# VHH binders against (2R)-3-sulfolactate dehydrogenase (NADP(+)) (comC), part 33

Target 1, 333 residues: (2R)-3-sulfolactate dehydrogenase (NADP(+)) (comC), of Chromohalobacter israelensis (q1qwn5)
Amino acid sequence: MSRMISLREAETLAVAALEAVGVPRWEAEVTARALIDAERDGLASHGLSRLPFYLAQARSGKVVADAQARVEVAGSVIRVDARHGLAFPAIARGVERAIPLARELGLVAVAIGGSHHFGVAGAPVERLAREGLVAMAFSNAPSAMAPWGGKRPLYGTNPIAFATPRRGTDPLVIDLSLSKVARGKVMLAKKAGEPIPEGWALDIEGRPTTDPDAAIAGSMVPAGDAKGASLALMVELLTAGLTGSHFGFQASSFFEPEGEAPSVGHLMLAFDPAHFSDGYLEHIEALFQAMLEQEGVRLPGTRRHALRRERGESLELPEAVVDELRAYAVSRV
Key: E = the ipSAE of ESMFold2; O = the ipSAE of OpenDDE; V2 = 0.75 times the mean of E and O plus 0.25 times the DockQ between their complexes.

## First folded at step 21 (VHH; framework vhh_8ghr_2)

Design w3 (from u2 with S56K; at its last look DockQ between E and O 0.01; V2 from the best seeds 0.00; counts 0 for: pae O 2.4 > 2, placed apart)
Fold by OpenDDE, look of step 21:
Structure w3 (fold): chain B 333 residues (1-333), chain A 123 residues (1-123)
Amino acid sequence: as target 1 above (333 residues)
Amino acid sequence: EVQLVESGGGLVQPGGSLRLSCAASGFTFSDWDSIGWVRRAPGKGEELVARIYPTKGKTYYADSVKGRFTISADISKNTAYLQMNSLRVEDTAVYYCARWYMYWSGEKTFDIWGQGTLVTVSS
């Protein structure tokens, strides 16, 4: 069953639940807003349904509930230690420092280590784009994909996100997982007792499989096959590699309540167009206009922006999620 | 500006006592893992003398100073102290205050040092 809830009520509930497990107010608010924004954008898989997992992990100590991210700036590099807390506060702190620094230097990198689930990869780059910056974001995750030609998963779905400001309208936002399909779709097929399409997954032997059980035990196929695998490797190195965080095969699950901290890494790049050339917004708009002249072409992010506006001040959430959050909020564990 | 400023050094006879202070500015002790003292004696390398984890209250001492030196921190004053008793000639060195941080990678670093204070133990 689903329940309608106002944005305000959702935020209040989420913040209360987070505070109940020891998350400080600011970190709780930042986290809640990130998850709610995901809901608003129609990305429920990355929305409030994730919060119960975070809460459970905070309670067990897998996530350091009271962690405050530390920021260091050296030249064009912003280093952020998430301290095995939630990712969203670390991301927010990094982004806040990146904005003025990028304007000053033209290009900066935010490197976040010892972090957790990155959430919607497009979110931080959209934020940067709304500040007039071009941005990229990368994250590694617990293992889900094998290297090309291999059979053992070593790195996660390793998303790549990109955003750029546009003149007089919402930014263009690209958010890509480097897996051909989401693992969740395989789980749904399993639940339904249905086979999955060919090309989605490999079994434990690295062979293509249409059996959901074999797929779950194996690995997800990279988007673009070998090319996707290579890109995933690049992301692994740019995130976990550069930050000294856990590689995918070393990282614990984002969903299991107990265990060691996942301790994954993130990388964001922020470009100030003004440092590169004059008339950036006008120049790129010519490309977008050319794209839009073709029937059926939509700019990335358009649907999400529209959906956020259409949903207004209310969300539809699973009742079970709301109940679970309430339970945490009252328990003050 | 982030700064550590040492004070309290001087000339003392063997068996005497000194108390060093390290005042931190531009940051708070609670934001860092530990504060400590490193000394450099003439012709010798750096030696970690003592460290304190202000939030945890844990202390560590070099074997050479155990039982004689005591490190403490006042978080409210953002100041660390090193009480040095039963001083020996071999304790003569420049004493530096430093902060340590454990990165997520597991790397320990001490990025900020004070100017140092000279302790001379001589008869």
Scores: ipSAE 0.100, ipTM 0.582, lowest interface PAE 2.4, mean pLDDT 92
Fold by ESMFold2, look of step 21:
Structure w3 (fold): chain B 333 residues (1-333), chain A 123 residues (1-123)
Amino acid sequence: as target 1 above (333 residues)
Amino acid sequence: EVQLVESGGGLVQPGGSLRLSCAASGFTFSDWDSIGWVRRAPGKGEELVARIYPTKGKTYYADSVKGRFTISADISKNTAYLQMNSLRVEDTAVYYCARWYMYWSGEKTFDIWGQGTLVTVSS
């Protein structure tokens, strides 16, 4: 059913599986770290359970296993072409360039195109915040939501993430999907034979539904209804639009080995607060203190950081996932 | 098995020199991680004295050892070194080699530690 495994053992296994399908060592290490960090944060849906899907896509050629992301800097814009490889190496290359450039210029953009699943959007902005930068990140994804008033899914769930450094403690991290609920909750209700609440999803005709089968055939409702639909459109334009990548309705599945590359887009913004004003880190603590004075208020990101400390150096993984990764690790490309 | 093994410690007089080695096995050096030397003197806490990113060559030193200690790496031998010159009695400590690992979120930790090698500076 489940197995406890150390972080180091999980990393070794994931890297070996990725190398077995032709992913070079550095890219494999980066990807493994991203998936393990999601597990460490309690985000199993974005963790190592995803790896078999990436491995199958690398074998089929849907993911270019040995793609080397191309980086070009034009002023304050860092352009990264992921070349239909995995997203995590492209993100790492972009962040590497963004850190010194943001410190020099005050504000930079990392625009990543021709890419794959972005993973946990909060993680790269947290990394930038641990370097002293304020950051935002956006990604599109295969379609799941319709335009407001429509019924055909055109937008992904399109995360928006934000992070800021804090004086003497962990960064504040905001990580939001733009669907009202995660599609996985609909899948769980279907498995349980139970209805979903009104307001989560629309059927194929664009009508509200409580039937999980109709929801799966239809679309997810945006968080904040029409306003969330507008934000999802904005994310499509900021990501796929700016990078010349596939919009959500053009992007293939992240889960199936068949078809052409998803070719989605990402955008990250990094701000050096010292270029904007003096005393940013002290100033923002006044807001956080005012928030925390209210009983029941918690700063975004606190739960994930606490879970890291509780979990320590080990992970609980489904045995089936571990076994599948081992099978890849001993296979030959 | 993934490990770091220190060697080169010993007894030396003030003003003398020693060279510590840190041999890595079970992994290769990466762009993301650095190798550091941490020392613990009797009755005192831990002090990071030097770090190197072996693939990039970038180094960092504590103020207490600047100008006296030099950290280096030989990629072909999968080994980092700490050259310790002009040694002082205050440098007496157990010296640990450690890998400074960076998670995807940018959080960092020492994840692999050697067993330590004793350096005694005495006359």
Scores: ipSAE 0.566, ipTM 0.853, lowest interface PAE 2.0, mean pLDDT 92
ESMFold2 (binder alone), look of step 21: mean pLDDT 80; pTM 0.795

Design w4 (from u2 with K58R W100Y; at its last look DockQ between E and O 0.38; V2 from the best seeds 0.00; counts 0 for: pae O 10.4 > 2)
Fold by ESMFold2, look of step 21:
Structure w4 (fold): chain B 333 residues (1-333), chain A 123 residues (1-123)
Amino acid sequence: as target 1 above (333 residues)
Amino acid sequence: EVQLVESGGGLVQPGGSLRLSCAASGFTFSDWDSIGWVRRAPGKGEELVARIYPTSGRTYYADSVKGRFTISADISKNTAYLQMNSLRVEDTAVYYCARYYMYWSGEKTFDIWGQGTLVTVSS
């Protein structure tokens, strides 16, 4: 059973819930918008269903509810220490500094350490693209994938995202997890008591499995097999490596209130195309036109943008999620 | 009920001054969004004349009004103001207060509009 709720109501309730566990107003606002925007894009696994886990971790102290991210600029590198708070305020602080600096220097990096779940990686790169910048983003996460040829998970599913502005229309947005399928699909199959397809995951001994419990105890198969495993390693080094944060095998769960902070890392790159060449926006349309001449091709990001237009200022959520959201908004730690 | 309510419009001679107010209710000012004044004059369409981020105080002005108009906000009263000095006949318009909301993805939209207040600049 589903229920419609306005974006405005959902935001108000999520902010109230976060404030109730000690998250300051601004940080609560940016976090709520990140979760709600994921719902707008049809990405429920990164949306409001995550809120209870953030609340529990703020109550336990695993997430520092009132962390104030520290920003330091070193040339073209913007260093952000999330200080074991939520990632979204740290992302927002980094992006705010990156936009003018990228326009000045042509290329900047935002390196975020001591952080938490990055959310939808496509969103912050789209935000940069709406400011006229070409952008990439990377994040590591608690381990889910083994090195190629191994069986012990060491890497997260480690998203890679990219966005570019386009003249007169929405940005192109690429947002890729490096596992063959989202880990959330395995979790849904487990909840439903259903098998998973072979080829999605390996058990603890590195053997293919269709059993969701064995998959959770084991590892996810990388997208592109060995190449995906190599990309996941690259992301670990670009994020946790560059920021001195926890690698995937050292990072605690994003879902459990117990234990030490996950302390993961993120990297974003922002490019001002005007520093690189003249006519970038016109030039890239030639490629997109050649792609779209092929009947079955659509540009990355089109589906999520279409969903935004269809939904306007409303969300369709499971009834249980709406009821829990309302309950969280009145609770107090 | 979320709303913006404008006041302070009226008739003024060229060279005169007016102060517009925009009172917000049903939501709290935030520095994620800005509050702006959009005017609609006959034949010109809509023009964003000024914006303010109420918490930080950061402002933006259209070239057509820069140096003559000043936008401000009072967080404790949940109200934004537009001080309009050295008014000209071409400033005649209906002035709308609006919230310029930013989604996490960076998409922006005017999501809350006032009813508008008429400013007429004539002799």
Scores: ipSAE 0.599, ipTM 0.874, lowest interface PAE 1.7, mean pLDDT 91
Fold by OpenDDE, look of step 21:
Structure w4 (fold): chain B 333 residues (1-333), chain A 123 residues (1-123)
Amino acid sequence: as target 1 above (333 residues)
Amino acid sequence: EVQLVESGGGLVQPGGSLRLSCAASGFTFSDWDSIGWVRRAPGKGEELVARIYPTSGRTYYADSVKGRFTISADISKNTAYLQMNSLRVEDTAVYYCARYYMYWSGEKTFDIWGQGTLVTVSS
């Protein structure tokens, strides 16, 4: 069953739950808001349903609940150590530093190491875009995909996100998983006891499978086959590689309550268009107009923006999630 | 308890100066996205006067106060300031300090407000 809850109530509940497990107030608020934004955008898989897992991991010590991210700036590189805490506070700190620095230098990188689940990859780049910057974001994750020609998963779904400001309207936002399908869909099929379509996954031997159990034990098919696998490798190197964090095959699960910290990496790039050319917004708008002249063409992010507006000030959440968050909130662990 | 407390308001003549202070407690000033001064004048709507991003030092001003007002922050004191020079009668308002947070979407919200301090500019 689903329950309707106001944004305010959701935030209050989420923050309380996070604080109950030892997350400081600011970090709790940043995390809660990130998850709520995911809900508002219709990305429930990355929304508040994730919070129970974070909470359980905080209780077990897998996530350092009271971690405060450390930020260091060296030239055009902003290094952030998440210190095995939640990712969102680290991301927030990095983004905040990136905005003025990008305006100053034209291009900066935020490299976050020792981190956790990145959430919605499009979120931080959208924020940067709303500040007038062009942005890209990358994250690695626990292993889900095998290198091309291989059978053992080494890489996560390793999302790539991109955003650019637009004149007088919402930013264009691209958010891509490098798997053909989201692993969550396989999990849903498993739960339902249904087969998955062919081409979604490989079994442990690297063979195509329609069995959700075999798929989970195996690997997800990369988007674009070999090309996707190569891109995933690039992301792996840009994130975990550059930050010295765990590669996908070294990272523990974002869902398991116990174990070692995942300690994954993130990379964000922020470009100030003003440093590159004059009239950036006008120039790119010509492209968008040409795109939109074609019937059926939508700009990336359009649906998400619309959905956020349609949902208004309320969320529809699984009752079980709400109950679980409440349970944490009342339990001063 | 998280709170913001404004001070420094009062009666001043046109052309005069005032300095407002906003003391934050219960949270670290520099951890938040921005701190702003918002004013409400009688019969007028709410106007964002100035904003500062403590971590980056970025400042923004309403056009109506540019060149006259200066927002600053002392991180060590967990306090923000608004220096108001060349005050005009139209600057008369209750001035509120508020902390701002930007969501991932870029949407901005203010969740904590001070009680406000009255600034009256009159001859």
Scores: ipSAE 0.006, ipTM 0.261, lowest interface PAE 10.4, mean pLDDT 91
ESMFold2 (binder alone), look of step 21: mean pLDDT 80; pTM 0.798

## First folded at step 22 (VHH; framework vhh_8ghr_2)

Design x1 (from t2 with D31N; at its last fold request DockQ between E and O 0.65; V2 from the best seeds 0.00; counts 0 for: pae E 2.1 > 2)
Fold by ESMFold2, fold request of step 23:
Structure x1 (fold): chain B 333 residues (1-333), chain A 123 residues (1-123)
Amino acid sequence: as target 1 above (333 residues)
Amino acid sequence: EVQLVESGGGLVQPGGSLRLSCAASGFTFSNWDSIGWVRRAPGKGEELVARIYPTSGSTYYADSVKGRFTISADISKNTAYLQMNSLRVEDTAVYYCARWYMYWSGEKTFDIWGQGTLVTVSS
């Protein structure tokens, strides 16, 4: 069964739940907004369903509940140490510093280390784009993909995201995982007792498989095959590499309360287009117009933004998620 | 229940002063949101008059009110204020207190509105 809940009620309950396990108010608000915004965009796998895992990890100490992200600025690089807390407060602190600095300098980087799940990569780049900046974001994750020619997973699915402002309308937003198919589709096929298409995954010996159980034990195929594997390696180096954080094969699960912190890395780049040329916002519309003249073409991000407007100020969530959210909001463990 | 409640409106002569209050209940001020006043004059659309980020103290003012209006917040009382000096006939409007909520994506919306308080500037 599903139930309707207002965005405000969901936020209030999520904040209360996070505070109950020792997350300070501001960090709880940041985290709750990130999860709820994912629900608004129809990205339930990155939404409120993750909250129980964060709560369990805060209780176990795998997530440092009251971590205070440490920010240092070195020229055009904003270094953020998440200190094994949740990623969202660290992202927020980095973005706060990046916006005025990018406007001043034209180009800045936010390098976040010692972190956790990045959430929806498209969201922080959209946030930067709504401030008038062109942005990219990268994050690594626990391993899911092997080097091309190998069979041992070393890289996460390692998203690449991009956004640009547009005059008088929503930003263009690109948000790509580097696996050919989302892992969630393999999990759905397993639950349904159905095979997966060839080309999605490899078994533990590196052979193509249509068996969802073998795929889960093995690895995901990169989008674009060898080129996608190269991009996933690039993301590992740009994130975990630059920040001194764990590579995908070193990072612990985002879901289990046991073990050491995942300690993954993130990188965001922000560009002030006014520093690069005059008339950027007018100029890019020529490309978009040429795209839209072709029947069947949609600009990236359009569906997500339309969904927000259709949902308004409410969420339809599984009954179990709503009940769990309410239960966590009053618990004191 | 989440609410914003305005008070302090009324009739005042040109050149006079009023102080509007906006008391929040059912939520506390956060670090991302701004609290502000939006006014609607007869036959005109909405105008954002002033806003404040309560924790940082950062403010914005419309050009039409700069130097005459001052916005402030008292976090301990969960209340924002608009001090309106040197009032003009053109300032006559219903003044709504509102929260300008920022989603994680950076999209912003006025998500909580007060009932409005009428300010009439007339001889």
Scores: ipSAE 0.539, ipTM 0.855, lowest interface PAE 2.1, mean pLDDT 91
Fold by OpenDDE, fold request of step 23:
Structure x1 (fold): chain B 333 residues (1-333), chain A 123 residues (1-123)
Amino acid sequence: as target 1 above (333 residues)
Amino acid sequence: EVQLVESGGGLVQPGGSLRLSCAASGFTFSNWDSIGWVRRAPGKGEELVARIYPTSGSTYYADSVKGRFTISADISKNTAYLQMNSLRVEDTAVYYCARWYMYWSGEKTFDIWGQGTLVTVSS
């Protein structure tokens, strides 16, 4: 059962729910905005449906509700400690510091440790792009993929995101999971009692499987097979490795209400094209035009930009989510 | 339901001061968003006067008002302010309070503004 709710009501409920479990106002607002905007961009899997899990984890202490991210700058490196709080405040603080520093130095890195679910990976890079910077983002996550040739999941789906400003229009945004398919699709198949296509998953023995249950118990196949596995490894090292955070196999689930903090890592890179060459925007536009000359080609990010413009002032949410948020909001625990 | 209501405008002599207030109703100012003032002088186009970003604490001022105007916001009171000192005849305009919604992805949209308050600077 779904329910229509205004953006303002959604924001009010989300912020109130977060505050009710001890999240400070700014952190609550940032988190709510990230999740709501995911909804607005048509990415419901990363939207408000996540909030009940965050709230439960805050209640249990798995997430430090009142955590305030600490930022430290040394040269071109911005270190952010999320302090086992939510990720979004830490991301926000990092990006905030990255913008002027990238303009100054030409290239900076934001390294976030002790963090949580990264949300829509394309969002923070888009923000950087909208400030005129080219950006990449990496995040590890609880384990879902095994090393190539292996069977034990060690890596998360470990998204890679990229964005660049464009002349006179929305930035190009690439947002990729490094699994061949989203784990959610396996869950849907399970729910439907249907097999999954070959090549999506491995069982606990590392063998290909079409059984959703075996897939869930096993690992997701990396995109591009060995190549994807290698990329996922790179992401583990660039994020959890550099920040001293938990690797995928060490990180607790983002969905379980109790347990140790996930404490995953993020890395963002921001490039100021003005430091690299003149006429960047014009130069890259030639590539985009060449791409768009082909009828079937769309630039990455086009869909989310379009949906953002079309959704108006209301969201369609599961009624259960709305009810749960309301319950938290009134509980004031 | 959702509105910004400006107050504090009026007639003042050159060199005088005014303090404008902007009260939000039907919604709560978010620290993630930005608040500002836009003015429209007779026969002129719209001009961004001042803008505050509560998250960063950064402020923007038009060159014409730098050093004379100060923007502030009290989120707890759901109110923004514009202190205008050393007013000039050229500052005569209708002043509008506005909110810019900032997406998590950084896009900013001008989505709410008030009815405006008239400031007249005349000897």
Scores: ipSAE 0.867, ipTM 0.957, lowest interface PAE 0.4, mean pLDDT 95
ESMFold2, look of step 22: ipSAE 0.538; ipTM 0.856
ESMFold2 (binder alone), look of step 22: mean pLDDT 79; pTM 0.791
OpenDDE, look of step 22: ipSAE 0.799; ipTM 0.935
ESMFold2, fold request of step 23: ipSAE 0.534, 0.509; ipTM 0.861, 0.848
ESMFold2 (binder alone), fold request of step 23: mean pLDDT 79, 79, 80; pTM 0.790, 0.791, 0.795
OpenDDE, fold request of step 23: ipSAE 0.767, 0.773; ipTM 0.954, 0.955

Design x2 (from p6 with S55T; at its last look DockQ between E and O 0.83; V2 from the best seeds 0.00; counts 0 for: pae E 2.1 > 2)
Fold by ESMFold2, look of step 22:
Structure x2 (fold): chain B 333 residues (1-333), chain A 123 residues (1-123)
Amino acid sequence: as target 1 above (333 residues)
Amino acid sequence: EVQLVESGGGLVQPGGSLRLSCAASGFTFSDWDSIGWVRRAPGKGEELVARIYPTSGSTYYADSVKGRFTISADISKNTAYLQMNSLRVEDTAVYYCARYYMYWSGEKTFDIWGQGTLVTVSS
C-alpha cells in the first residue's frame, strides 16, 4: 500500500512532470520542493497528491504554466503579482526580496495577488525565521465556512501562520487553519459509518449536525465559533482585500481544471527583531522555558521537526501516488 | 545517478598553493543549493571551509581560511573550485565536496558527498 522513495528521486520526477506541462525549470524546482517539504512534514494533503491537479490546470490554462511573478517594491511593501501562475514561485520571489529589505527597514510586508494554493503556510514563515526574522503569513482560499449566523460558505479555511527564530535550535512555528477540524475527519467518519461529534460542521440549513453526509453538503464550523469566523473575515480582507484578488466565495476550486483562475491572495509580514530591541533571542527563551516546565506542554512545531529528523532523506508515500508521479514524468517523452 | 568528484589534492609545502576541483554529474547547479568544501583532520570534527551558490556567486568562508582560500564555480563546466593559497600545516585534512541542499522551509543539509581528496601540508 505504501512505498519508499528518496527525496531526490521524488524531486526529479515532480520537476519532470511540471516541465512537461510547460512550467519553466526554476518554477518547477520551487514547486516540487514545496510539495516534497509538505510530505516530509507528514502533511500529505498539501504534498505530492496535489501535483496531478496542478498539472491538469496547467494543461487547461487555468494555471498559467509559464507565469513569471512581477515584483514591485513600494517602501516597506513588496507587491507580487503571481499572474495566475502557481503560488510557490511567487512566494519564493517575495521572500527573497523581503529578507534584505526587512534587515534594512525593520519590517516589511509581502502582498501576493492573482495567486493559487498557498501550500503549507508554516513553511515560508519558517524559512524567514531561519534567516533571523519573525514572520506571519495569511492566505485566503475557496469558501468552506459561513459567516457566523449564516449558512452559505463565504470564507476559506484561511490559514494564519507564525514563526520566530530560536537561539541554537529550530524555529518555533505556528500553523493554524481556522476551521475547527479538517474536513477529512468528516470523510473518515462517513466511511466508518459513524457519527461525527456535534460542533464540527453545519448542515445545508446551518444547523449543527452529527451526520457526516449532512456535514459534507454543508459547511465547516470555525475554530472558536464566532471568534474564528471573525478571524476568517479578517484574513479575507488582509489577503484578497489588500491585493485586489478574489474573496473565498469568488475563488474557483484549486482542484478543477476548467474555469477562471482562483486568483486568491496572500500576505506575509517579516520583522527584524534587532530593530525592535536588544537580546530578543535570549529573552523569548524565558517564555518557552516557563511553558516547558509544565509537564505535557510541547512547543508548536516540535512534532513536525522531530518527524523530519526521523525520516531523513526518504519518503513513505502511498503506492498510487508514486505510480502516478512516475507515469507523469515518463509521459513527457 | 548523481555524484560529485573531487580532484587536485596532494602534498604541498607550507606557504604553497593547491587548487581543488569538484565536478558535478547527474544534476545541474540551481539557485537554491550551494556547493561546499568540508574538511576533516585527524581527531577533529567536520569543518565547513567554504561554500558558493554557483548561479548567484554568493560565497562563505570559515574564519580559519578567510583571505587564503577562494571558492568559485564554472556553470558551463558544472564544476566548483577551491583555490588554496598560503597553506599551513593545520590545513592538512581530507577535503570533501558536498551539495548543501535547501528545503522549502529553509532548513539545509548536505545531501550529496564526494569521496574526498587528501591535502597534506608538510615539508
Scores: ipSAE 0.530, ipTM 0.853, lowest interface PAE 2.1, mean pLDDT 90
Fold by OpenDDE, look of step 22:
Structure x2 (fold): chain B 333 residues (1-333), chain A 123 residues (1-123)
Amino acid sequence: as target 1 above (333 residues)
Amino acid sequence: EVQLVESGGGLVQPGGSLRLSCAASGFTFSDWDSIGWVRRAPGKGEELVARIYPTSGSTYYADSVKGRFTISADISKNTAYLQMNSLRVEDTAVYYCARYYMYWSGEKTFDIWGQGTLVTVSS
């Protein structure tokens, strides 16, 4: 069963649950808003359904509940240590520092280490774009994909996100998982007792499989095959590599309540277009116009923006999720 | 109950001063959201007069009030203020305090409004 809940009520509930497990108010608010935005955008897999896992991990100590991210700035590099807390506070602090620094220097990098689940990769770059910056984001994750030609997963789905401001309208937002399909689709197939299409996954031996169980035990096929695998490796190095965080094969699960901290890495780049050329917004609109002249073409992010508006001030959540959050909220440790 | 309550409005002569207060209840000022003063003058549209991030102290002012108005916030009192100096007849308006709520994506919206306080500048 699903339940309708207002955005504010959802936020209140999420914050209360997070605080109950020892997350400070600001960090709780940031986290709640990140998950709620995922819901608004129709990305329920990255929304409030994730929170129970975070809460459980906080209770077990896998996530440091009261962690406060540390920020250091050296030149054009903003280093953020998430201190094995939630990712969203670290992301927020990095973004906050990136905005003025990018305007000053033209280009900056936010490197976040010792972090957790990145959430919707498109969200922080959208925020940067709304501040007039062009942005990219990268994150590694627990292993899900094998190197090309291999059979053992080493990389996460390792999303790449991009956003740019647009004149008089919402930013363009690209959010790409480097897996051909989302693992969630495989899970759905499993639940339904249906095979998955060929080309989605490899079994534990690295062979193509249409069996959902074999797929889950194996690895996801990279988007674009070998090219995707290479991109995933790039992301792995740009995030976990640069930050000294755990590579995918070293990172514990985002979903398991127990174990060591995942300690993954993130990288964001922020460009101030004013430092690069004059008339950036006008210039890029010419491209977008040319794109939109073709029937069936949509700019990336359009659907997400539309869904956000359509949902308005209410969310539809699984009742079970709401109940679980409520249970946490009342059981303050 | 979440609310903003304005006070401090009234009648003042040109060149005079007023201090508006905006008391928040039901929520606390955060690092994430801002508080703004929006005014509505008769026959004119809404104008964002000033905005502050209470925690950081970062401020914005409309050109029309720069140098004359000062927005501030006291976190301990959960209250924002607008000091209005050198008031002009054209500053006559209903002044509203509002929370500028920022979503994770950076989208912003005024989601909480006060009842407004009337400021009349007249000789």
Scores: ipSAE 0.683, ipTM 0.927, lowest interface PAE 0.5, mean pLDDT 94
ESMFold2 (binder alone), look of step 22: mean pLDDT 79; pTM 0.788

